# VHH binders against o26223: the designs that were tried, part 150

Target 1, 191 residues: o26223
Amino acid sequence: MKLLWTSQHIKVTVHIDGKVSKMDVLEAIKTRRSIRKYQDREVPEELIDKILDAAMCGPSAVDERPWHFIVVRNREMLEKIPEVHPYGAMVKDAPVAIIVCCDSSLEKIPGFWVQDCSIASQNILLAAHSLGLGAVWTGVYPLEDRVEGIRRLFSIPEHVIPFSVIPLGYPAENPGTRDLFDPDRIHLEKW
Key: E = the ipSAE of ESMFold2; O = the ipSAE of OpenDDE; V2 = 0.75 times the mean of E and O plus 0.25 times the DockQ between their complexes.

## First folded at step 9 (VHH)

Design t66 (framework vhh_8pnl_2; at its last look DockQ between E and O 0.45; V2 from the best seeds 0.00; counts 0 for: pae O 3.4 > 2)
Fold by ESMFold2, look of step 11:
Structure t66 (fold): chain B 191 residues (1-191), chain A 120 residues (1-120)
Amino acid sequence: as target 1 above (191 residues)
Amino acid sequence: QGQLVESGGGLVQPGGSLRLSCADAGFTFSNYDMAWYRQAPGKERELVAYITTGGSTEYADFVKGRFTISRDNAKSTLYLQMNSLKPEDTAMYYCAKGLYEDYVSYMDVWGQGTRVTVSA
């Protein structure tokens, strides 16, 4: 299939001779939006592999890399997530979700795992976007009821902390781009 | 302080219509996703409709094509056109902003509400 989209970089992917065109990183950051509506279309395992590879490329405290990922495709499990995660209703409509977890046995410096898993989670969002997918970060940690609910639902051990649930799929909505740059948030030399 | 102000509520007969407005006295209205919620006596607040900065909309199932959310960025105003009103639509209606990129799914700022009463 040969399809070329060049109109002002509105489309995040272009299929050319069976290959996907790569998106500039600044474009990905500026155009990524939370996507909560998905097409009835499977996400190939290859794309999930690329997304998780990107997730693991992030920096971590003393290179501790405390992250683990649960890939959820089972329909019954996806449909149960909203029962333990308020405002996670869109997860039941997603073809796949990724649960980002911290394995506390991998921590080398206490408490930095939150930053580490946040970096991995954001990389998942950006990578999905660059591959023509839509995703949304639904927060789990530090909300205790959500942490325990997700832990029970997926049989996650005590030493592993579910951090985020990220449903993803081919988008069925286009929220548009926002202009959020605020010069008043920038301080030169000191506060 | 009272940054979001709802108006346009009132008493209406079943099958009637109302147009709710929400004025945003804050700056940069166009940079926020916006939503309408409602709360009936003794019930929790529930999402009615939302609209993104780009104009994409979503509606609760109980709307069933009866309500239309819209925005006028030049006037910094959010609207809810409510048609074919039913007694179960009786509630306090609130506008809210910050919905779409909230990763905990909470709205950041709420108005004080406007009451809609649909008399049987």
Scores: ipSAE 0.235, ipTM 0.619, lowest interface PAE 2.4, mean pLDDT 85
Fold by ESMFold2-Fast, scan of step 9:
Structure t66 (fold): chain B 191 residues (1-191), chain A 120 residues (1-120)
Amino acid sequence: as target 1 above (191 residues)
Amino acid sequence: QGQLVESGGGLVQPGGSLRLSCADAGFTFSNYDMAWYRQAPGKERELVAYITTGGSTEYADFVKGRFTISRDNAKSTLYLQMNSLKPEDTAMYYCAKGLYEDYVSYMDVWGQGTRVTVSA
């Protein structure tokens, strides 16, 4: 099978050799879990390309699309993340991590970049899950110590804000799924 | 150390039942998702059952229909009712608490475990 991807700098056409998940969108949303344990296996570049293409397809306030991404595969750099992110211990054991950033020079409307980068982060998690990978969102913004630690570690310019660190890999755990539907949170016509 | 203390393990014959308990000395039990894991001899820990703060439950396929997870927030206690036990259920059973989908400050807390042996 052959799928077309719309990346400016990455392969436009990718041949898929039996690696696409067959779950539908609702199943992907309902069964995605945060994964913090990874197999000692490389994640192919083609899967990262697909994930990043999906990340950029979310809605964006005034279509500002302020997201930028840093792909980290260097072991020494991954091992330093827990020093600047107190809850990022699992990152050192991941084969790759994606850092979601906001380029404030692309911002057209104040403050909505947070929603834009949240959407991109969730799309990374869903796309990874759909491709048979596990991932977890580790929060950076708005915690000033984490923002500055990640900025310093990855030489991120002052006008760019690191938003999240998302390690990913082939899962080495299966936490199962959750049944979270709560009808008491749904109000008809009025509160 | 962890605040979690498991109990209720023991030796049973195939087809028997056990009820495991996990007591949390913490005052925030109701704020945490809870899980039972097990570790069979020579294997990694695997999820058996999971219960959210709201009471939603999930089970591993290998125990579905036989085990029931429940919680009592007033007593800060997690339970695992194990029915129709099989030799393959022989393992050390661990209680864990953590907010698995917490993207800010996730950490898990584990107990020391309680041993379950299913043997004729």
Scores: ipSAE 0.465, ipTM 0.783, lowest interface PAE 1.1, mean pLDDT 86
Fold by OpenDDE, second read of step 10:
Structure t66 (fold): chain B 191 residues (1-191), chain A 120 residues (1-120)
Amino acid sequence: as target 1 above (191 residues)
Amino acid sequence: QGQLVESGGGLVQPGGSLRLSCADAGFTFSNYDMAWYRQAPGKERELVAYITTGGSTEYADFVKGRFTISRDNAKSTLYLQMNSLKPEDTAMYYCAKGLYEDYVSYMDVWGQGTRVTVSA
C-alpha cells in the first residue's frame, strides 16, 4: 500500500499498481466523513459500478429491494439540483451524483422502504469512501418541497419517490475525524 | 451540549474590521463542526461560514475573501475575522455548533447572537 497526499493533504491509500486500496469495513465506517468539496477530476464509471453494486447488497424488508438509482453526470442537471435543494450546494461542484429512489410498486409491506433506501444510501457512502472518493448524503425525503423538486427536475414518476441525493468525487477537503462514541446511549438489559 | 456565547459585535464604519468570538462551555468542542450565521432585519438567517473538526472551511458567496473563520480547540472558541465590512453586513451574527454529517440539518446548538452594525 502507498499513501498519497493530495494538494489538500488528504490521505489516500493506493496499491502500487495505481488501484485504490479498499478499506476494511470498520475502518471505512469509523473514518468516513461527509465530503462537500471535490477535485476537478472525473470519477471512473468502474467505481460508480462498484458503488452501485454495494448499494444493492444491503438488506431490505422481506427482500423487497425497492431502490432505483439515477446516476447524474450532466453538468446542467447537477447545477440545477441546488435550486430545489437548499442544502445541496455542493452538488454543482461534484462530477457525479447518485439519486436514490424508491419504487413504491416494489414494496411488499408499507413503510420499510425508508429503511431500505437508507441502507442503500449508507452503503453508497461507505463504498465511496473505501474507494478513495468523498460523498455526502443530502436528504430529500420526507421534505415535500425537495421531493417534488427532484421529481420534477428528473421526470420521476409519481410512484417513485426520490429519497436522497449523493454527490461524489475525489475529495478536496479533509474534515478530520471525530469520536462519536457515547456510552450514555448504551443501556444494559433495560432503559 | 454546552452553551455558546458570542462576543465582539458592535458599531463600525464601512471598510472597518471586527473580530467575533464564540465561546463554548462544553468539553466536546473539538468533536463538533462550527459555523457562523447571520440574520439581517426582515431577512432569513443565512450561512456565513463553517469550519469542520479537521479545519476545512467554506464561505458564503458574499464573503468574497473578506471574512476568515477559525477555531481554537484548546480554548473551545470559534472566531470570525471580518474585514472590509459593508453596510449590507449589518446583522445579528450567530454561532452554531453541530455535525455536518447530518443529512437534514447541520447545526443543532446556537448562541444568542452578537449584533454587528456597519454604518457611516
Scores: ipSAE 0.133, ipTM 0.611, lowest interface PAE 2.5, mean pLDDT 88
ESMFold2 (binder alone), look of step 11: mean pLDDT 78; pTM 0.792
OpenDDE, look of step 11: ipSAE 0.027; ipTM 0.491

Design t67 (framework vhh_7nfr_2)
Fold by ESMFold2-Fast, scan of step 9:
Structure t67 (fold): chain B 191 residues (1-191), chain A 121 residues (1-121)
Amino acid sequence: as target 1 above (191 residues)
Amino acid sequence: QVQLQESGGGLVQPGGSLRLSCAASGFTFSNYWMSWVRQAPGEGREWVSSIRSGGSSTYYADSVKGRFTIARDNVKNTLYLLMDSLKSDDTAVYYCARAPWESYVSAFDIWGQGTQVTVSS
């Protein structure tokens, strides 16, 4: 295949097991749903690497890129996440989870790491969806009990802050798409 | 600091074989996906093959599948492309790249100097 700059509406070309798939970026954004039920099927490491590459392509305040990622595949560890995260029950059933973290030593401007890690988390969700996977963002920061629980469970250093836990896998549910456009939230020229 | 240096190109007859090498230095080679990309005169870049950091998984363009094999030696920091059943269409400059796959806008961040492969009778 010719290495081409992807067209305006299609920015990802993926080769998976000899197959090529493409997805329009607007379609990916509009059809992505939170997926909490996963097939009993492993996610190839190559897809995780593609997802993490996409996560690191997000904009960050003053280009600080404070994100670090923990990839968890160990079933025993995944099963312990619900013990420290009350809304993370689905994580134990996922083949893999990504923990998005902030390395505070990389922070150039106080507080913007939250936005940086939010952008990385959303890119993970969109990239996963574009690759035929399902994922869900489970919140960790700013809830101190969850932050410390996840830190303890994964031996995360004091200068690193766990931000989100994102389980992912091949979807075992299809919730359909949502029509969320609300013109009453759009103001022209003034409030 | 970071360098990629290709070698092994040359002139070969149709149906022949070549082995390309890429010596990497200045980074932890074993942590990165590596790829081969080629460019024929007057054409754009064409992704050829990629290999995962640990060597467990390989990917190929449909045009080379079954004829080319990508491999790596993480002890020697070297990437290889074994090319069999070469065709005139394979004539191109072959580049080693620190990148996971084709067509992803920001995936390619380090390129080598290239090595010329010419398939001619």
Scores: ipSAE 0.000, ipTM 0.139, lowest interface PAE 15.7, mean pLDDT 82

Design t68 (framework vhh_7nfr_2)
Fold by ESMFold2-Fast, scan of step 9:
Structure t68 (fold): chain B 191 residues (1-191), chain A 121 residues (1-121)
Amino acid sequence: as target 1 above (191 residues)
Amino acid sequence: QVQLQESGGGLVQPGGSLRLSCAASGFTFSNYYMSWVRQAPGEGREWVSSIRSGGSSTYYADSVKGRFTIARDNVKNTLYLLMDSLKSDDTAVYYCARAPWEDFVSAFDIWGQGTQVTVSS
C-alpha cells in the first residue's frame, strides 16, 4: 500500500537541490492528478517553501498579488477542517495543508482576486507534483458556509477571504490515465 | 442519460438499521468518486460519506463514524450506505451524488431524487 505512489504515472526525479531532471512543464501539467490519500510521512519545510515560492510567481490582475497562505501542520486543526468542508475527511489525513487566502486590502481591481488565487492554487498543485508530492484543491470560495467556517476555524480577519484548502503529502495512491483532448472545442479564426 | 436512483429508505425506530442503495446508469460508475449527502427538514445539505472509485478509501462525517458504512459494487454499478444504531437526528432525505476525481469544488455534478429516512418511535 505504501509503494502505490511509485507508479509509472508519477515521473519525477528530484535532486537534493529540488530541481526536476526528467519532467518538463507539459508533462507535469498532463500527469498531475488529484491525490487524497497520503503516506504517514512528514513533508520537509524546504519543500513547502519551494511550493509557496512557485505559488507567488503566478500572474495577477495589475500585479496586485493579493494572496496570503496559511500552512497548517497541527493535527488538531487539520481534524477540524471536515466540520466546515465537505470531502474534508481526506484533509485530516494529510501531514500538511495550505490555505490560500485573498487579502482584500491588496485588491486593486474588484473581483480579479478569484483568478489570482486560482492561479496560485494551480501552481501549488503543479509544484507539489514536480517535487514528488500529491495534493488536491478543495474549493472554499464562493461557498459562503465554507468561507465563514474556515475563517472562524483559523481566526482569519473579515478583510481576508479563504479561497481554497490544499492538503498535500507523499502520495499513497496512483490514479489512472486521462485523455481529455477535444478538438471540437477549438475554433479557428472564428467561432 | 446519466441517472442515480436511490432506494431503501423508510421508517425505523431508534437503534434500528437500514441499507440504502443507489443504482447508477449512463456513465462508467467505476471511474467516479461517489457520495451520500443528507438534508434534514428545515436544514441545509450535510455531507455524510464518500467512497473512491476503487472502493478501498472511505470517508465519513464525524456524526456518523462507527455507525454508517459506505460500500460500492462496481460490477453492479451500485452504491450502498449501511446505517446502524440510527438516531432521531439521522432523519433526513438521503441523496446519492456523483463527484468526478478532478473535482476541486467538492460539489456534486449529478444527484439522485433522494430517499426519505425517518427515525422515530
Scores: ipSAE 0.308, ipTM 0.693, lowest interface PAE 1.9, mean pLDDT 85

Design t69 (framework vhh_7nfr_2)
Fold by ESMFold2-Fast, scan of step 9:
Structure t69 (fold): chain B 191 residues (1-191), chain A 121 residues (1-121)
Amino acid sequence: as target 1 above (191 residues)
Amino acid sequence: QVQLQESGGGLVQPGGSLRLSCAASGFTFSNYWMSWVRQAPGEGREWVSSIRSGGSSTYYADSVKGRFTIARDNVKNTLYLLMDSLKSDDTAVYYCARAPFEDYVDAFDIWGQGTQVTVSS
């Protein structure tokens, strides 16, 4: 009955994925650098989704997972961040930014949301690096003026605390790597 | 003791040039981002420029881009701001500042005393 419809429907599909170098976890941790210069190039939504998936995989105190994320791609909004973050002018040209927030209504144990949001922020940085992107954690909490400025700019409710703003994009700088290992900070058995 | 000491400020005519210096002591200068921050009369602090620890990356506020150059000499533990094509709106006290963390250039823990730059109209 419908046997001939398949022969009338020729699909010519080119399946090709871009090559992305993968790094192991230790390499990613050791080679990640803050990046503040970005190419004028869109970051695909698929990569943002992978980064946010990784962000939510961090450990959380009593599994409270209080984090929420705002993804900002609107150029007008990105250009307003320096108005409420004094040094944000360095990163205003990023094609996208992620704002990490804590919803205090999800907090199960007092005070551990800071660690939870720090873990989420670091996972964003590492995931971005592993995917060939550059990112930087710009500080919001605990600076009250920046917290309120970001809250106002992005219509964040009073019970939600903006924690960090993480601009990201394809890197337009290569700062190299750092050797930060300091054996004097390691104490065996006792201080 | 950790210290930053600015020099090189003064009175200049519009279109003139100045070179600011900042001598650092008491810490491993080559390990830190360094910045220039200014404060104009009656206004808040404005970030001007930053330079990465190795000197390979430099960052500028839009208001100074193309006119100012930030540089460092890690052997001499000295930060510089080379200011060209000065405008009246560049009049400010210029502060040298250290950023303690590589990922946070927006939190400065050590500041110099400042050096006054006055551009006559």
Scores: ipSAE 0.243, ipTM 0.614, lowest interface PAE 5.0, mean pLDDT 84

Design t7 (framework vhh_vobarilizumab_d1)
Fold by ESMFold2-Fast, scan of step 9:
Structure t7 (fold): chain B 191 residues (1-191), chain A 120 residues (1-120)
Amino acid sequence: as target 1 above (191 residues)
Amino acid sequence: EVQLVESGGGLVQPGGSLRLSCAASGSTFSIYTMAWYRQAPGKGRELVAGITTGGSTSYADSVKGRFTISRDNAKNTLYLQMNSLRPEDTAVYYCARDYGSPFETFIDYWGQGTLVTVSS
């Protein structure tokens, strides 16, 4: 039994057919795992819309919000991603992938777009997990060959930088849990 | 089906050399980061060397300057050239395919291992 936060931030325990309806933020953070195996099921467009809404809600340096997103459902395009991305083999088997991009014309503070796109990428992973989907962050930037490969494959303009490729779908695997808390990385007052 | 098959292990004296090979089959080898791991008796598996698709290499501090990792994408083969071998290099050496994100390594296939014994 878990206490869940509603959309109005009210803690409630919700069970539907023995399942919790939603997870709280801390639970989502702690239980999210990279998922690389997906069911042969399409992801509804409404869930992708919710994930992208969450992606855009992260903090952004001087509110520059430089992200653009490409939603890829075309099987032939998904199958070509592994040719330009060594960690992208799972993408060919995903029903959909989101490419997180930076439009450099929207950048107000040099270099902070990396943090902006990282935050957006993590929000996609957490939102997907909260909605019963699995996803994995496959890195593109700052690896020049991957950046150029993805740009060429998806006809991305020169002023736009592909940052990450995130395949997602209904999970077909259940990886073990992680206990990553390390108190030796916490320093009080000074290093 | 992906298969990784190691060869080249054996018994050598301290200061000797061995070249390990790993033949990969069943998928497009060139698009994957590849690595060598080793496991000594009573110890866990540790990363020895890694090589990206672009040829960038990384090494454990204990082997840096003595070992060289390389790949031949046309032959789907990964290599580890081991020079100036020491008794502490004695271990089973495993070829590994890294399927994961650069932010999370994930070894999806292991070879069966090849034994390297460094003893006089």
Scores: ipSAE 0.005, ipTM 0.243, lowest interface PAE 10.1, mean pLDDT 84

Design t70 (framework vhh_lunsekimig_d3)
Fold by ESMFold2-Fast, scan of step 9:
Structure t70 (fold): chain B 191 residues (1-191), chain A 120 residues (1-120)
Amino acid sequence: as target 1 above (191 residues)
Amino acid sequence: EVQLVESGGGVVQPGGSLRLSCAASGFTFSRYTLYWYRQAAGIERELIASISSGGSTNYVDSVKGRFTISRDNSENTMYLQMNSLRAEDTGLYYCARKSFEEYVHYEGYWGQGTLVTVSS
């Protein structure tokens, strides 16, 4: 059935003004922006589940799938993140944050967990955007003081490496779309 | 490939001075906290000094006021200026950067070490 296949490729999203519309994958990629200001509004658990499902659907080197996720909703814990992450000030104002982690015991090829966790992080950002939320990737790995600070704050065991902290919520800002296409970075047939 | 190469060790009399250097390559030097460790015969390797990416320093009590750690981000080099050297400062000095790929073992990246001998 052609109709079933076409419906699979269309998602219904909620915009920051509460409007429901269809967003295709290219539109989601092109219009996603880092969002650092959030409404005082809870994000439903069902949306977090959809985002984490999308995070786990990324390709992974030799199918090692080393990522684990910590979902932080506790205000006291969110308020402590800026103390160990200098560029994470916006996290305390978010209703929720996701910490992307690597369980190194699941790693099959040394170093490829970085790509795996990067893919998962980007999927979180895209999925959040497609669902009418805003998010930003704040870097943890490979900065030693941030890795250690986040580990201690969230009781992360030694074999697990915190990779990124992604606060998310309903957007309270609307940065414009960027035109980033640069044909000088495209080489045909050879360099 | 992360590489750390120490130099500047030697034999010096008590009360003398030495400056150790650690030349780094294979990573963005300015972004990392870097460490000096000392290994004495029959004793576990101990942390002597550290310097953060922002320039914050920390020292073990036995070397405070005598040793100064510094970094030159333009040259990808870390230094340890050692003054008023004592016999107890004798040991193999290693510079180090922690490794996230080796985090389970907490070993990090190490240089080959440079030997400091304080004797009369």
Scores: ipSAE 0.000, ipTM 0.091, lowest interface PAE 20.3, mean pLDDT 82

Design t71 (framework vhh_lunsekimig_d3)
Fold by ESMFold2-Fast, scan of step 9:
Structure t71 (fold): chain B 191 residues (1-191), chain A 120 residues (1-120)
Amino acid sequence: as target 1 above (191 residues)
Amino acid sequence: EVQLVESGGGVVQPGGSLRLSCAASGFTFSRYTLYWYRQAAGIERELIADISSGGSTNYVDSVKGRFTISRDNSENTMYLQMNSLRAEDTGLYYCARKSLDSYVHYEGYWGQGTLVTVSS
């Protein structure tokens, strides 16, 4: 993987299965889709490390960076997630999932940890996409039943808040990309 | 109240064509991305094609060049023109308005489906 800075955009070149892929930042943002079907194929630890490195590079309110991550590969544990997360059925079929958590002891400004963990979650999705993987953000916070279910399942301490569960793997579906640009949502100079 | 109603399915021989319609009501049709899904017997639903509010289209690789999705905002109707049909295109075709990129709720609005059977 190389990161190349240019006058207009950052170019990222990634080596995947011995092949070189190139995706700029705008392309990654515009072509990322939620993926809920995965191949029965392991994701190398090296790719998870790259994704988590990218996740920690987001902006953070007063640089509190409250995120912690749980990497789940154990199939029995993945199979239990749908029991506590009603929209997490696809997690049981994923080779790996990342749980994004907030360590509240690292919070420096009230409430902004939600935005920080949202940024980390989106960076995981974009990084996974850039590496040829598919992923989906399944929401946990602020739904109390899901928060407590995930907490108990993964022995998460009281001061840590599970924010999202992100299964990922090599995609077994290709929904195509979307064109969501709506100029009616852009106001010049005033509302 | 959101409603989606599919029509146009039927029995066709390999190489034949069908045109599916999805009549929508209960929302501002022109503002939404709309989807066609296919479900074969015993197999989970697969996204086949989508069309954005701006008219941009996307297709799964297996149907590119054979299927064409379109919309008529004045009639609140979405279409799927299916050409060069293959046995593997057999299934129930569903029209959907979905929050596919939602991180809270996976569910969306679905029609009842229209059956397409490709056989000789």
Scores: ipSAE 0.164, ipTM 0.599, lowest interface PAE 3.5, mean pLDDT 86

Design t72 (framework vhh_lunsekimig_d3)
Fold by ESMFold2-Fast, scan of step 9:
Structure t72 (fold): chain B 191 residues (1-191), chain A 120 residues (1-120)
Amino acid sequence: as target 1 above (191 residues)
Amino acid sequence: EVQLVESGGGVVQPGGSLRLSCAASGFTFSRYYLYWYRQAAGIERELIASISSGGSTNYVDSVKGRFTISRDNSENTMYLQMNSLRAEDTGLYYCARKSYEEFVHYEGYWGQGTLVTVSS
């Protein structure tokens, strides 16, 4: 039993650390859930580095690797995201968020940056889950108001397109497991 | 318009049986996975049983061997046969067709629920 203290608040909270669990890749994919409620607990920089390393390992069209990432920990900035992203209300309560961006100057084949950034976003979600964190994908592109709002808020250059905002933290909710395998979506030899 | 309507709930003594029905409309019933969830007071909704369009079934351990999920594609109806009922089976039972998550909102289609009370 390990007791944790919350230094940011006067209230003392006793927490019992969860047992470390082993998760293989297939289990991580199947058990990952969108997490929108987070503990008031800092995410170490080393875990963010591991997540971003995983994000950059995705395949990309003609190896263009157009992704850039903004790591946001500043409370005032996190609180402003819901003003430009209506479905991003939970971001204000997260200890950190990652903004996935495309640098269009790195694009070699038009349009594939969407697939590239989608792959990077999914890798962030899976890596976070594997490390005991919770995260949720919130869409920015292709919604023009969100794209321009996020660009303005974070001083993103015109040639860079914000694609997604992914808040993450230690989960404060445990949604039920999903069983999504549907063999009727699998067609043998032809449609 | 997707609609799911549960029926068959009621009051039963421990060891008794109930058969729940879920009548569906507004979609091609035969092509979808369908689910039974239950919710007790103060507890999150839990998935208790599922059935694929091909008839493959899955159950949570606490009901396995006691409950049987089935479907009748000709009648657009899913069933849950509940045997050997226990006090802990008491709750509101929901029929569901699930969708994937998008943004903050996880789209799913739910019935209104049917109450099962197991009392002694």
Scores: ipSAE 0.000, ipTM 0.085, lowest interface PAE 19.4, mean pLDDT 82

Design t73 (framework vhh_lunsekimig_d3)
Fold by ESMFold2-Fast, scan of step 9:
Structure t73 (fold): chain B 191 residues (1-191), chain A 120 residues (1-120)
Amino acid sequence: as target 1 above (191 residues)
Amino acid sequence: EVQLVESGGGVVQPGGSLRLSCAASGSIFSVYDLYWYRQAAGIERELIASITSGGITNYVDSVKGRFTISRDNSENTMYLQMNSLRAEDTGLYYCATSPFESYIDYYDYWGQGTLVTVSS
């Protein structure tokens, strides 16, 4: 009896999570591409809120969740980012950028904040893609000149470490989907 | 390090065809986006055709319908099939590539260039 009741709950879950008119998780992962060209269109604040909510839902070491985010929409500030990030030229053309930071005061286990902030960065890219936006991760940490340049530009305290700069907007390019599955990288039972 | 070696340039009559090749060595070719640039005398080098790692192609308007870019990941080679060649297509043709999905510094890698001359 209880088994039959449990199977009904499984059906409700599958109905809610499956066969919707939006991109599923596997599709989002496989079709996400870095986007560096953006339409001249504003990104609604509600979409940024959804992206940041998703960013904070990643796993973290000992659940320390050390991430903080700076949302930059100010054109003057976006135009200054390429001055401290040599490969961030596209940021000035984006309607918005998110700076992923680590608050080291929240760190419970040394060094794992890098992985935590990597997870948050990837979740931003996937969430943006699922909402019809394009984004790209531009690396900051561990390049000391970029870390200090971004810190000065955004008045970031010494105990906070800027990790990545992610410009985003409605995409103005379509690089297509990659086929990267390589079975030679999979080892069964042993190396 | 990515090394690009170009071939297939030469002299051709107007209305003729040429096929350029760009062979990559020492790289994971299938992961990279690939480009053909052209530099004519007195003109800045311009992107004329691209093919992404996902197979999406793009062309500058002046070559659309005449040129076809393609890639063979098994041979680590990119091609530019040039048909209905015109005098204005004369120039040095360069292949280039970049790691489009890099989240850190990336560099465009360039071939040596191959000369295409469309004789009147």
Scores: ipSAE 0.462, ipTM 0.756, lowest interface PAE 1.2, mean pLDDT 85

